# Designs tried in a protein design chat: VH-VL binders against Probable Brix domain-containing ribosomal biogenesis protein. Part 6

Target 1, 155 residues: Probable Brix domain-containing ribosomal biogenesis protein, of Methanococcoides burtonii (q12zb3)
Amino acid sequence: MLITSSRKPSANTRTMCKYLASFFNCKYMTRGKMGLIDIVSLCENGLLMVVGDYHGSPGSIMFYDSHGVELLSIHLSVFYPDGYKYTPLKALEPSINGDGELFNLLSYYLDIPEGECYYDSKCLIASDDHLEFVYLDNMLFRLNIKNYRKMVMSE

## First folded at step 7 (VH-VL)

Design s46 (from d6 with light chain W94F; framework fv_flanvotumab)
Fold by ESMFold2-Fast, scan of step 7:
Structure s46 (fold): chain C 155 residues (1-155), chain A 120 residues (1-120), chain B 108 residues (1-108)
Amino acid sequence: as target 1 above (155 residues)
Amino acid sequence: QVQLVQSGSELKKPGASVKISCKASGYTFTRYAMNWVRQAPGQGLESMGWINTYTGNPTYAQGFTGRFVFSMDTSVSTAYLQISSLKAEDTAIYYCARGYSWLRKPFDYWGQGTLVTVSS
Amino acid sequence: EIVLTQSPATLSLSPGERATLSCRASESVKSYLAWYQQKPGQAPRLLIYGASNRATGIPARFSGSGSGTDFTLTISSLEPEDFAVYYCQQYYDFPPYTFGQGTKLEIK
């Protein structure tokens, strides 16, 4: 997987990209003036995550496959718990836990193992209403889901 | 209607080169990877690798680097396999097949195959 | 590289009989296992994907089962057109997506 932002991101959106890259042990690449085909070419046949800005904060996350097709688009807002402070994350393999359609889609696309959240883990807890990013039993932040669209695969 | 149509059979001498085409129709060419599969006479299917039709980036299986080149032309929705310095052991039917380069999916549509015979 | 081993190499049966074909992986492929049918002079045809899902247009007599390392293709009642070579393929680990060596289903 590769993470980038929409063009001309706010500082908050750039910070979210760096944090997500640290969480998933993958690379955040500065978007600059690159178009979709340019950035997808750098993914080496992997998944592309694009974090969109809305009024100076992360407002969306879009997933593209290695052929530039939009697989999933999530419209969201970010919640930071009291005392949130960026700290370096260990290079632990992330896992996913949860329930519902968005959990199933993210488990499949992110290709991370499904598993229980333990005191020493990186865990994404997913539901149709929120995505909670948990590290060592502490919630780093929560993405509150407003809506999402998945790729329609015709029969 | 999805179709993959390959170029006709080839008879070549050792040391020559050959370029096989696979023309896609009935879908958006850049949406799917094009995979190449070899089948030697009387033997099974052997995956050679694929080309990402959106980026143009090829990925080769071990044993198919060097003499084998995957390429494509999006303007005509066609993928190509070139084999240089042909050897007798390259005698086989070569198939193209539609799949994905990253999303775990099987090969859902296949070309009819191109027979390449290398003999002196 | 994940190696797929198919057994038996040749299966001799009569029309109307049940056929059971096996595919074993050297390490887990979860459910990312497909089955293909190849008739003489033709390209392979996708039968089953995701270990157990029939591809579009495939008759109900074909079914797949298994997960992890052990997989089975079953043809409940053989028709004359079913006598062909069958290949399994893993598409869990790449490159490459590897095939088994094939099982030839022949008329007794």
Scores: ipSAE 0.058, ipTM 0.675, lowest interface PAE 7.5, mean pLDDT 88

Design s48 (from d6 with light chain Y97L; framework fv_flanvotumab)
Fold by ESMFold2-Fast, scan of step 7:
Structure s48 (fold): chain C 155 residues (1-155), chain A 120 residues (1-120), chain B 108 residues (1-108)
Amino acid sequence: as target 1 above (155 residues)
Amino acid sequence: QVQLVQSGSELKKPGASVKISCKASGYTFTRYAMNWVRQAPGQGLESMGWINTYTGNPTYAQGFTGRFVFSMDTSVSTAYLQISSLKAEDTAIYYCARGYSWLRKPFDYWGQGTLVTVSS
Amino acid sequence: EIVLTQSPATLSLSPGERATLSCRASESVKSYLAWYQQKPGQAPRLLIYGASNRATGIPARFSGSGSGTDFTLTISSLEPEDFAVYYCQQYYDWPPLTFGQGTKLEIK
């Protein structure tokens, strides 16, 4: 997976992209002037995550396939715990735990194992209302879900 | 057998400080967070926050920033709560409890409580 | 902040009777709801977690039910040792993790 931002992201949105890349052990690519088709062409594994800016903070996460087709879009706001600051994370394999439709969609697209959260793990706890990013029993941040839209498969 | 054993009651004057201990046994100390809960006389339970025992990082609920400090010592499997500049309204029983709110876990084991009385 | 409201504040019953205690959340907590028992002079004791799962060593007479915003703790046949204060706690949303104000179960 490749992570980038919308064009001209705020500092908060850039920091979130770095944190997500560190969490998922993948690369954050600076957007610059690149259009969607340009950035998608750099994603060899076929999944692109785009973090959108809204009034100076992350406001959305969009997933695209290797042809630029939108797979899942999430409208959100960020909760920052007291003392929040970016810190690079140990290269532990992330797991996902949770319930609901968004949990199922993220488990499928991110291709990370389902697993219980432990004191020594990276764990994404997913529900239709929240995405909680947990590292070594400490919440890094929480994404509060406003709404989401999934790809409608048609024939 | 999981046990949390807290230090004994304290009687302090306003402006003093107090340090309460919570010694864990019967499990791997660094696997679970240690939570602190306050109960004022005749009142209900109030969550103060917790300390991550693997990293040593504390998280405080909004009403408990400043005068309250969570710390720990892994060599003796003990968590500590320090309260500085004690006020009469700090009079309460303070409990330690094992669990993690971030991981959606309840508090499964509790210490016996430490009564702190602040009076002049 | 999710507010938990317990009712009634006090419940007066006799041994052998059925007790039903309610906890209502201001917004959905799914099934991330726990019940604790506190006897005078003692620390709280976990009874139920995940709305309906009994904790280790808790007698079968205790049961929990509900999901979303409405939760119930039931004691099928009261024993003398069951007269205590009961607290619900949500651990779905943070900050803050919250407790209800408590229901005192007292002997009639």
Scores: ipSAE 0.006, ipTM 0.555, lowest interface PAE 12.1, mean pLDDT 87

Design s49 (from d6 with light chain Y97F; framework fv_flanvotumab)
Fold by ESMFold2-Fast, scan of step 7:
Structure s49 (fold): chain C 155 residues (1-155), chain A 120 residues (1-120), chain B 108 residues (1-108)
Amino acid sequence: as target 1 above (155 residues)
Amino acid sequence: QVQLVQSGSELKKPGASVKISCKASGYTFTRYAMNWVRQAPGQGLESMGWINTYTGNPTYAQGFTGRFVFSMDTSVSTAYLQISSLKAEDTAIYYCARGYSWLRKPFDYWGQGTLVTVSS
Amino acid sequence: EIVLTQSPATLSLSPGERATLSCRASESVKSYLAWYQQKPGQAPRLLIYGASNRATGIPARFSGSGSGTDFTLTISSLEPEDFAVYYCQQYYDWPPFTFGQGTKLEIK
């Protein structure tokens, strides 16, 4: 997977990209003036995550396949417990747990193992209402889902 | 409906080049990868690699670098396989097959195959 | 590279019988396994994807099962048109997606 932001991201959106990259053990690439085809070309046949800015904070996450097809678009707001301070995370393999359609879609697209959250793990807890990022038994942040749109798989 | 139509059979001498076409119809060409699969006479299916039809970037399987080139022309919804410096061992039926993007999808539609015979 | 091993190489049965074809992966492919049918002179046709989902237009007598490293294609009651070569394919490990060597299903 490759992570980037929408063009001209706020500092908060850039920090979220770094945090997500650290969580998923993948690369965050600065967007600059690149268009979708340019950035997708840099993914080298991987999944592309684009974090969108809304009024100076992360407001969306969009997933694209290596053909520039929009797979999933999530409109969201961020909740930070106890205040927010970015710090790189250990390179532990993430897992996913949860229920519902977003859980199924994210499990498939992110290709991370399904599993229980443990005291020594990175775990994404997914539901149609929230995405909770858990690290070493602590919630790093929660994405509150406003709505989402998935790709139609057949033409 | 979805169709992949390949160019006709080719008979070539060793050292020649061949260019096989695979014309897609019935779907948006740039939203699916085009894969190439080889089948030597009496043998099984061998994946050669694929081309990302949105970016134009090819990915080659081990053993299919150098002499093999995947390309495409979006304006005519056609993918191409070019083989240079042909060898007798390149004699095979070559298939194009639609792969659904990078999402770990199988090959859901196949071309009819192009027989390439290399003999002196 | 993930290697897929199909067994048996040849399976000789009569119409009406149940066919069971095996595909074993050298390491886990989860459920990212497909089955294809190839008749003489024809391109392969997708039968099963995601280990157990029938592709559009595929008769109900075809079913797939398994996960991880061990997979099975079952044809509950063979029809004459089912005698063909069957290939499994993993599409879990990043491309190229590898095929098994094939199982030839032939009439006794």
Scores: ipSAE 0.006, ipTM 0.605, lowest interface PAE 9.9, mean pLDDT 88

Design s50 (from d6 with light chain P96L; framework fv_flanvotumab)
Fold by ESMFold2-Fast, scan of step 7:
Structure s50 (fold): chain C 155 residues (1-155), chain A 120 residues (1-120), chain B 108 residues (1-108)
Amino acid sequence: as target 1 above (155 residues)
Amino acid sequence: QVQLVQSGSELKKPGASVKISCKASGYTFTRYAMNWVRQAPGQGLESMGWINTYTGNPTYAQGFTGRFVFSMDTSVSTAYLQISSLKAEDTAIYYCARGYSWLRKPFDYWGQGTLVTVSS
Amino acid sequence: EIVLTQSPATLSLSPGERATLSCRASESVKSYLAWYQQKPGQAPRLLIYGASNRATGIPARFSGSGSGTDFTLTISSLEPEDFAVYYCQQYYDWPLYTFGQGTKLEIK
């Protein structure tokens, strides 16, 4: 998977892209002036994640397939735990745990194993209300879900 | 064998400070969060928060910000709870407990508790 | 915060009897509920986690059940050492994993 931001992202949105790339062991690519089709062509038949900015903070995450088709769009706000700041993460394979429709969709699209969260793991805990990013038994941040839209037919 | 051993009881006057310790053994200290739980005389259990032993970052429950400080020393596998400007209402048994603060897991091992008495 | 209410506050029984302790959550905690036993002068001991799973070393007479908002701890035949205070804990909603107020199990 490749991660980028909306055009002209805030510092908070850039930091979120770096954190997500570190969590998923993938590349964050600076958006610059590139359009969606230009960036999609760089994914080598992979998944594209685009983090959108809203008034200086991450406000959305959108997933596209290798043909530029929107698979899932999530509108959200970020909960920052006390002492929040970007820190480097080990290259551990992430897993996903949780329940609900959004959990099923993310498990399928991200192609990461479903499993128990452990003291030495990277774990995404997903529900229809929250996405919690956990690393070595510490929550890095939580995304509070406002709404989401899934692909129905070539969206 | 996993064990958490806490420091001995403390008798303090109002306004003093106290620092209690929780020494871990039998596992890799930095791989588990350390939680702190308070129990006032004749009362139930109250979660105070936790410290990430890998990063050293503490997280405090509401009501425990300010006078309460969680810290640790990885070289001796020990977590610490410091209470400053002690008040009579701080009289309680303080427990450390091993767990996972963000993962949905219960507290599997507990220290024996440290009684802190604050009286004039 | 999620409030846990335990009932009864005190349960008076004799050895050999069955004990049933209740814990009710103010909103759903799914199955993220644990039970702890605390004897006088001792730290709490984990008995049950995930509403129904017995912790390692816990005797078979202890069992847990329930999901969502209503949970029960059952001791099928009380032993003298079972007279203690029992606490439920939800670990569904952080930042504060909350405990119930406790049920005191005492000898009749």
Scores: ipSAE 0.007, ipTM 0.548, lowest interface PAE 10.6, mean pLDDT 87

Design s52 (from d6 with light chain S31N; framework fv_flanvotumab)
Fold by ESMFold2-Fast, scan of step 7:
Formats: structure tokens, sequence, C-alpha cells
Structure s52 (fold): chain C 155 residues (1-155), chain A 120 residues (1-120), chain B 108 residues (1-108)
């Protein structure tokens, strides 16, 4: 998976892209002036995540397949615990736990193992209301889900 | 066998400080948060917060900021609670308990408790 | 924060009787609910976690049920050693995890 932002992202959106890349052990590619198809061609695993900016903060996450087809669109806001400050994370294999439709969709598209979260792990806890990113039993941030849409793919 | 062993009871005057220890054994100390729970005489259980034993970062519940300090020493697998400027209202049994903070796990092992009495 | 309310405050029963203790959450905690037993002069002991799973070493007479906002701890036939204070705890919402105020189970 490759992670990028919408064009002209705020500093907060760039930081979110770096955190997500660090969490999933993948690369954050600076968007610059590249179009969607240019970015898609750079993704070695075929999945592209685009973090959208909304008035200076992350406001959306979009997933695209290897042909640039939109698979999932999530509109969200971010919550940071007190004392939040970005730091790179160890390259531990992430896992996913949770319930609901969004959990099922993310498990399928991210292709990360489902299972129990442990104190010394990276764990994404997913529900239809929240995506919680936990590292070594500390919440890095929570994405509050406003709405999401599963896209219907055409041939 | 998992054990949490706390230091003995303390009798202190108002304005003094106390430092309570909680020594863990039978598991890897840095794999679980250490939680602190207070129980005033005749009252229920009140969560004070926790310390992440891997990072050393403490988090305090509302009402336990300022005078209360959580710390730890990985080399001896021990967590500490220090209370400064003791008040009569601090008289309570203080428990340490093993758990996670964000991963939704209950407190599975508890220390025996340390009674702190503050009186003149 | 999520508030847990336990009822009754005190339950007076005899050995051999069935005890039913309630815990209600102010909003859903799904199944992230634990029960603890505390005897006088002792630390709390984990009895039930995940609303219905018995902790290691806990006798089969203890059972938990419920989901969302309404939870029950049942002791099928009281033994003398079961007379204690029982606390519920939610570990679903933002830590620190909150406790109910306790139910005292006493000999009639």
Amino acid sequence: as target 1 above (155 residues)
Amino acid sequence: QVQLVQSGSELKKPGASVKISCKASGYTFTRYAMNWVRQAPGQGLESMGWINTYTGNPTYAQGFTGRFVFSMDTSVSTAYLQISSLKAEDTAIYYCARGYSWLRKPFDYWGQGTLVTVSS
Amino acid sequence: EIVLTQSPATLSLSPGERATLSCRASESVKNYLAWYQQKPGQAPRLLIYGASNRATGIPARFSGSGSGTDFTLTISSLEPEDFAVYYCQQYYDWPPYTFGQGTKLEIK
C-alpha cells in the first residue's frame, strides 16, 4: 500500500500521512502536482490511500485499487490525546480487531491479520463509528467516522 | 506466577510526602500498563490513572494531577506512586493493578494494597 | 464518561441461595464489562471479563450475562466465602476505566 494526500495538504494532513505510513509499515509519497494515475502507478502493492484535507486538518480517507478505481470513501475528523506529538513507530506488523461493516471492509482491503490486540503491538480497532490507532497500548489518534461509502466498481 | 507486591502501610502527618512501591514478578514488566486505584475508608474503587511501562509515560485521571506522580524502574520491575503535600483526604488504601489502557482489557492481577493514613 | 450504577446497594441472603447482582451503564459498553470480588482487608479479584467469561480459577457457580447497558452477575448457590463486595467495571470507553459503586453481599 502507498499513502499520499490530496494536493496542497496542510501540515496536519502531511503529519497524518506520515503517521499512517509509519503505522502500516508503508511509504508516504508527497503528492506535489501528480495526478491520481501517476500516483497509482507507484504503488507496489496495488492499493492507494489518499488522505484528504479539510480546512487545515485531515477530513477524508479514500482507497483506490491498482487501476485507480475508488473502493472506499470515509469522511472523518481526527481526535488526538493530550500531549500528542508525532514520532516514528517501530516496524511491528499491524493487526486489526473490531466489528461492523467498516471493520470488514478495512480487513479485506488492508490485508492485515485479524486478531487479538496485545500490549506490545500495533492494533487498529475498527467500528462503524471510530478507527482507533493503538501502539504499545497508547492511542496515537482516533478517527471519528462521519460517514463512509462503499463504491460500486465498473469493469 | 504473576504477583504484584506493594510496600507496607504508612502513617504520615499533613504536608509530608509518601512513595508507594509495587513490584511485579512472573511476567515481562514492560508488556502491561500499571494502573493505580484508590479506595477511601468505606468507599468504592476509584481509578487514579496509569503508567505505560514500555514508554514510562504516566496518565492521570481528573482530580489526581499535581500532587500525584507515577514513575517506574524497569531494572527492578517496580512501579511507584508518590503523593506530595499530604492531606487528611488522602487517607485511603492504594492499589496497583495490571492491565492495558487503550486495548480494552480488564485488571487481571492486583497488589495487596497499601494503607496510607494522614493524621496529625 | 460512562457511569456504572449497581443495584442493590446491599443484598442480604443465606448460604445456598441464588444471588443476582445488576450493573447498568449510562451508555453502551458492548461486552467490555468486568466483575470483581473484594473481601474485607483484601484486594479486588477479577471474576468475570468480557461480560460472560470466567477468569482463571473462578468457580463455575459464578456467571455473567448481558450486553450493551444491562449486565448481571449471578452466583448460583452461595458459599460462605462469597459474602463480599462486588464491583463492575467498564473498559470500553476512554481510560481510566470506571467502576460501579459496589454491591455488598451480606449474610442474612
Scores: ipSAE 0.180, ipTM 0.727, lowest interface PAE 4.6, mean pLDDT 89

Design s53 (from d6 with light chain S31Y; framework fv_flanvotumab)
Fold by ESMFold2-Fast, scan of step 7:
Structure s53 (fold): chain C 155 residues (1-155), chain A 120 residues (1-120), chain B 108 residues (1-108)
Amino acid sequence: as target 1 above (155 residues)
Amino acid sequence: QVQLVQSGSELKKPGASVKISCKASGYTFTRYAMNWVRQAPGQGLESMGWINTYTGNPTYAQGFTGRFVFSMDTSVSTAYLQISSLKAEDTAIYYCARGYSWLRKPFDYWGQGTLVTVSS
Amino acid sequence: EIVLTQSPATLSLSPGERATLSCRASESVKYYLAWYQQKPGQAPRLLIYGASNRATGIPARFSGSGSGTDFTLTISSLEPEDFAVYYCQQYYDWPPYTFGQGTKLEIK
């Protein structure tokens, strides 16, 4: 997988991209002036995640396949726990658990194992209402889901 | 209806080159990878690699580098396989098949195949 | 590279009988296994994907099962048109997706 932002992202959106890349052990690529086809070409047939900005904060996450097809679009807001402080993450293999349609879609697209969250793990807890990013038994942040749209299979 | 239509059979001498076409219809060409599969006489199916029709980037399986070139032309929804410096061992039926480059999808539609015979 | 081994190489049966074809992977492919049918002079046809899902238009007598490394294609009651070569394919590992060597289903 490759992570990037929409063009001209805020500092908060850039930080979220770096955090997500650290969580998933993948690369964050600065968007600059690159169009979708340029960025997708750099993914080497992998999944592309694009974090969108909304009024200076992350407002969306879109997943594209290696053909530039939008697979999943999530509109969201970010919640940080009281007293939260950004810290670098250890390179642990992430897992996912949860329930619902969004959990099923993310399990499939992110290609990470399904499993329980442990005190020494990276764990994404997914539901249709929120995505909680947990590291060493602490919630790093939560993405509150406003709505999402999945690819419509038609040709 | 989704269709993949390949060019007709070719008879070539060793050292010549051949270019096989695969014309797609019934879907958006750039949304699916085009895969190439070889089947030598009396043998099974062998994946050669694919081309990402959105980016134009080819990916070759081991053994199909150098003499083999995947290309495409989006204006006519056609993928191409070119084989240079033909050898007798290249005699086979070559299939194009639609798939995804990442999404772990099987090959759902196939061309009818193109027989390439290399003989002196 | 993930290697797929099909058995038997040839299966001789009569119409009306049940056919069971095996495909074994050298390492886990989870559920990302497909079955194809190829008749002489024709392109392969997708029968089963995701180990157990029938492709569009495929008769109910065809079923797939298995996960991980061991997979089975079953034809519950053979029709004359079912005598063909069958290939399994893994599409789990980063492409190119590999095929088994094939099982020829022939009339006794």
Scores: ipSAE 0.071, ipTM 0.688, lowest interface PAE 6.8, mean pLDDT 89

Design s54 (from d6 with light chain S28D S31K; framework fv_flanvotumab)
Fold by ESMFold2-Fast, scan of step 7:
Structure s54 (fold): chain C 155 residues (1-155), chain A 120 residues (1-120), chain B 108 residues (1-108)
Amino acid sequence: as target 1 above (155 residues)
Amino acid sequence: QVQLVQSGSELKKPGASVKISCKASGYTFTRYAMNWVRQAPGQGLESMGWINTYTGNPTYAQGFTGRFVFSMDTSVSTAYLQISSLKAEDTAIYYCARGYSWLRKPFDYWGQGTLVTVSS
Amino acid sequence: EIVLTQSPATLSLSPGERATLSCRASEDVKKYLAWYQQKPGQAPRLLIYGASNRATGIPARFSGSGSGTDFTLTISSLEPEDFAVYYCQQYYDWPPYTFGQGTKLEIK
């Protein structure tokens, strides 16, 4: 997976991209003037995550396949615990735990193992209401879900 | 067998300091957070916060910043609660309890409690 | 902060009777609700977690139910040792996890 931002991201949105890249052990690519297809062509395994800016903060996360087709779009706001300070994370393998439709979609698209969260883990706890990023039994941040849209499937 | 054993009761004067210990055994100390819970006489349970035993980082609930300090010593599998500048309102039983900080787990094992009495 | 309200404050029953204790959350906590028993002079003991799962060693007469905002602890046939204070706890929202104010189960 490759992570980028919408064009002309705020500092907060760039920081979120770096944090997500550190969490998932993948690369954050600076967007610049590149179009979606240009960025998608750089994805090693074909999944692209785009973090959108909304008035100076992360406001969305969108997933695209290797052809630039939108798979999942999530509208959200970010909450940081008191005393939050950004630092790069160890290269531990992330896992996902949770329940609900958004959990199932993210488990499938991110291709990370489902499993119990532990004291020494990187764990994404997913529900239809929140995405909680936990590292070494500490909450890094929580994405509060406003709504989401999934790819429409047909027979 | 999992056990949390706390230090004995304390009788202190206002303005004094107290340090309560909670010694863990029967599991790997650093795999679980240690939570602190206060119970004033005749009152319910009040969460004070916790310490992440893997990182050593404490987190305090509202109302428990300043005079309250959570610490630990991994070499002896012990968590500590220190209360400085004791007030009469600090009179309570203080419990340690095993749990996780952010991983949505209840408190599965508890210490026996330490009574702290603050009187002149 | 999520507030948990327990009812009744005091429940007076006799051994052999069925006890039903309620816990209501101010916001949706899904199934992340636990029940604890506290006897006089003792530490709380975990009874139920995940709204309905009995903790290790807890007798079958204890059962939990509910999801979202309404939860119930049921003791099917009271034993003398069951007379205690019962607390619910949510562990869904931001830690520290909050407790209800307690229900005192006393002998009639």
Scores: ipSAE 0.102, ipTM 0.703, lowest interface PAE 5.7, mean pLDDT 88

Design s55 (from d6 with light chain Y32F; framework fv_flanvotumab)
Fold by ESMFold2-Fast, scan of step 7:
Structure s55 (fold): chain C 155 residues (1-155), chain A 120 residues (1-120), chain B 108 residues (1-108)
Amino acid sequence: as target 1 above (155 residues)
Amino acid sequence: QVQLVQSGSELKKPGASVKISCKASGYTFTRYAMNWVRQAPGQGLESMGWINTYTGNPTYAQGFTGRFVFSMDTSVSTAYLQISSLKAEDTAIYYCARGYSWLRKPFDYWGQGTLVTVSS
Amino acid sequence: EIVLTQSPATLSLSPGERATLSCRASESVKSFLAWYQQKPGQAPRLLIYGASNRATGIPARFSGSGSGTDFTLTISSLEPEDFAVYYCQQYYDWPPYTFGQGTKLEIK
């Protein structure tokens, strides 16, 4: 998976991209002036995550396949614990736990193992309401889901 | 098998400092967070925060920043709560309790409590 | 922060009677709700977790129910040792996890 932002992202959105890349052990590619097709051509495994900015904070996450087809679009807001501070994470393999449709979709697209969360793990806890990113039994941040749409276009 | 054993009661004057301990046994100390809970005389349970025993990072609830310090020593499987500049309103029983912080686990084992009395 | 409100504040009953204790959350905690028993001079003891799961060693007369915002602890037939203070706790939203104010179960 490759992670980028929408064009001209805020500092908060750039930091979120770095956090997500560190969490998933993947690359964050600065967007610059590149179009969607330019960015997807750089994805080795074909999955592209684009973090959208909304009024200076992350407001969306969109997943695209290797042909630039939108697979999943999530409109969200971010909440940080007190003392929020970006720090690169150890390269532990992330797992996903949770329930609901969004959990099933993310488990499928992210291709990370489903499993129990442990004290020494990276764990994404997914539900239709929240995506919680937990590292070593500390919440890094929580994405509150406003809505999401599975985007499949038949031609 | 799992036990949390706390240090004995303390009688202190205002302005003094106190450090209470919570020794864990019967499990791997670094696998669970250690939570601190205060109970003032005749009052209910109030969560103070916790320490991540794997990373050593403390997190404090609103109202427990500054004078309260959570620490630990992995070599002796012990968590500590230090209160500085003691005030009369700090008089309470202080409990340690095993749990997780962010992984949604209740407090399954508790220490017996340490009474801290602050009076002149 | 999520506020938990327990009712009644005090419940006066006799041994052999059924006790029903309520806990209401200011917003949904799904099923991440625990019940604790505290006897005078003792530390709290976990009774129920996940709203309805009995903790290890807890007698079958204790049961929990509910989800979302409304939760109940039931003791089907009170034993003398059950007269204590009972606290609910949510462990869903950002820690530290909040407790209700307690319900005192006392002998009539």
Scores: ipSAE 0.101, ipTM 0.695, lowest interface PAE 5.2, mean pLDDT 88

Design s56 (from d6 with heavy chain R31K, light chain Y32W; framework fv_flanvotumab)
Fold by ESMFold2-Fast, scan of step 7:
Structure s56 (fold): chain C 155 residues (1-155), chain A 120 residues (1-120), chain B 108 residues (1-108)
Amino acid sequence: as target 1 above (155 residues)
Amino acid sequence: QVQLVQSGSELKKPGASVKISCKASGYTFTKYAMNWVRQAPGQGLESMGWINTYTGNPTYAQGFTGRFVFSMDTSVSTAYLQISSLKAEDTAIYYCARGYSWLRKPFDYWGQGTLVTVSS
Amino acid sequence: EIVLTQSPATLSLSPGERATLSCRASESVKSWLAWYQQKPGQAPRLLIYGASNRATGIPARFSGSGSGTDFTLTISSLEPEDFAVYYCQQYYDWPPYTFGQGTKLEIK
């Protein structure tokens, strides 16, 4: 997977992209002036994650396939626990735990194994209301879900 | 056999400091978070926070920042709770308990508790 | 934070009777609820986790039920050693893993 931002991101949105890239052990590509299709071509048939800015903070996450088709769009706000600041994370393989439709969609698109969180793990805990990013038994941040939209699969 | 053994009771004056220990045995110390729970006389259980025993990173519940410090020593499988500038309101039994802060696991083993009495 | 309210505050029963203890959460905790028993002068002991699973060594007379916001601990036939204080705890939301205020089970 490749992670980028919407054009002209705030510092907070850039920080979130770095955090997500470190969490998923993937690359954050600076958006610059590149269009969606230009960036999608750099994913080499992989998944593209785009973090959108809303009034100076991350406000959305959108997933695109290798053809630039939107698979999932999540509108959200970010909660940072007191005292946490961005630092690069160990290159541990992430796992996902949780329940609900958003959990199923993210498990499928991110292609990460389901698993328990442990003292030395990276774990995404997903529900329809929250995405909690847990690293070494502490929450890094939580994305509070306002709404989401998925691709129509029956076409 | 999993066991958590805490240090003995403490009688302190207001303004003093106290350091409580919780020695773990019967499991790999760094695989479980150590949680701290306060119980004031005649009152219920109140979670204070926890320490990640693999990283040494403490997390404090609201109301337990500043005067309270969680630490550990992996070489002796021991977690510590230090309370500075003691107040009468700190009089309580303090428990350590094994658990995973974010794994959504309950507290499965508890220390016997350490009574801290703060009086003039 | 999620607040847990236990009822009744005190429950007076005789040995052999069935005890039913309630725990209500201010918001859904799904099934991430535990029950603890505390006898005088002792540390709490885990009885039930995940709302309905008995912890290792816990007698079959103890059972838990419920999901979301309403939970029950049932003791099918009280033994003398069951008279204690019982606490529920949620471990669903961002910590602290909050406890209810407790229900004291006492001999009638």
Scores: ipSAE 0.006, ipTM 0.547, lowest interface PAE 11.2, mean pLDDT 86

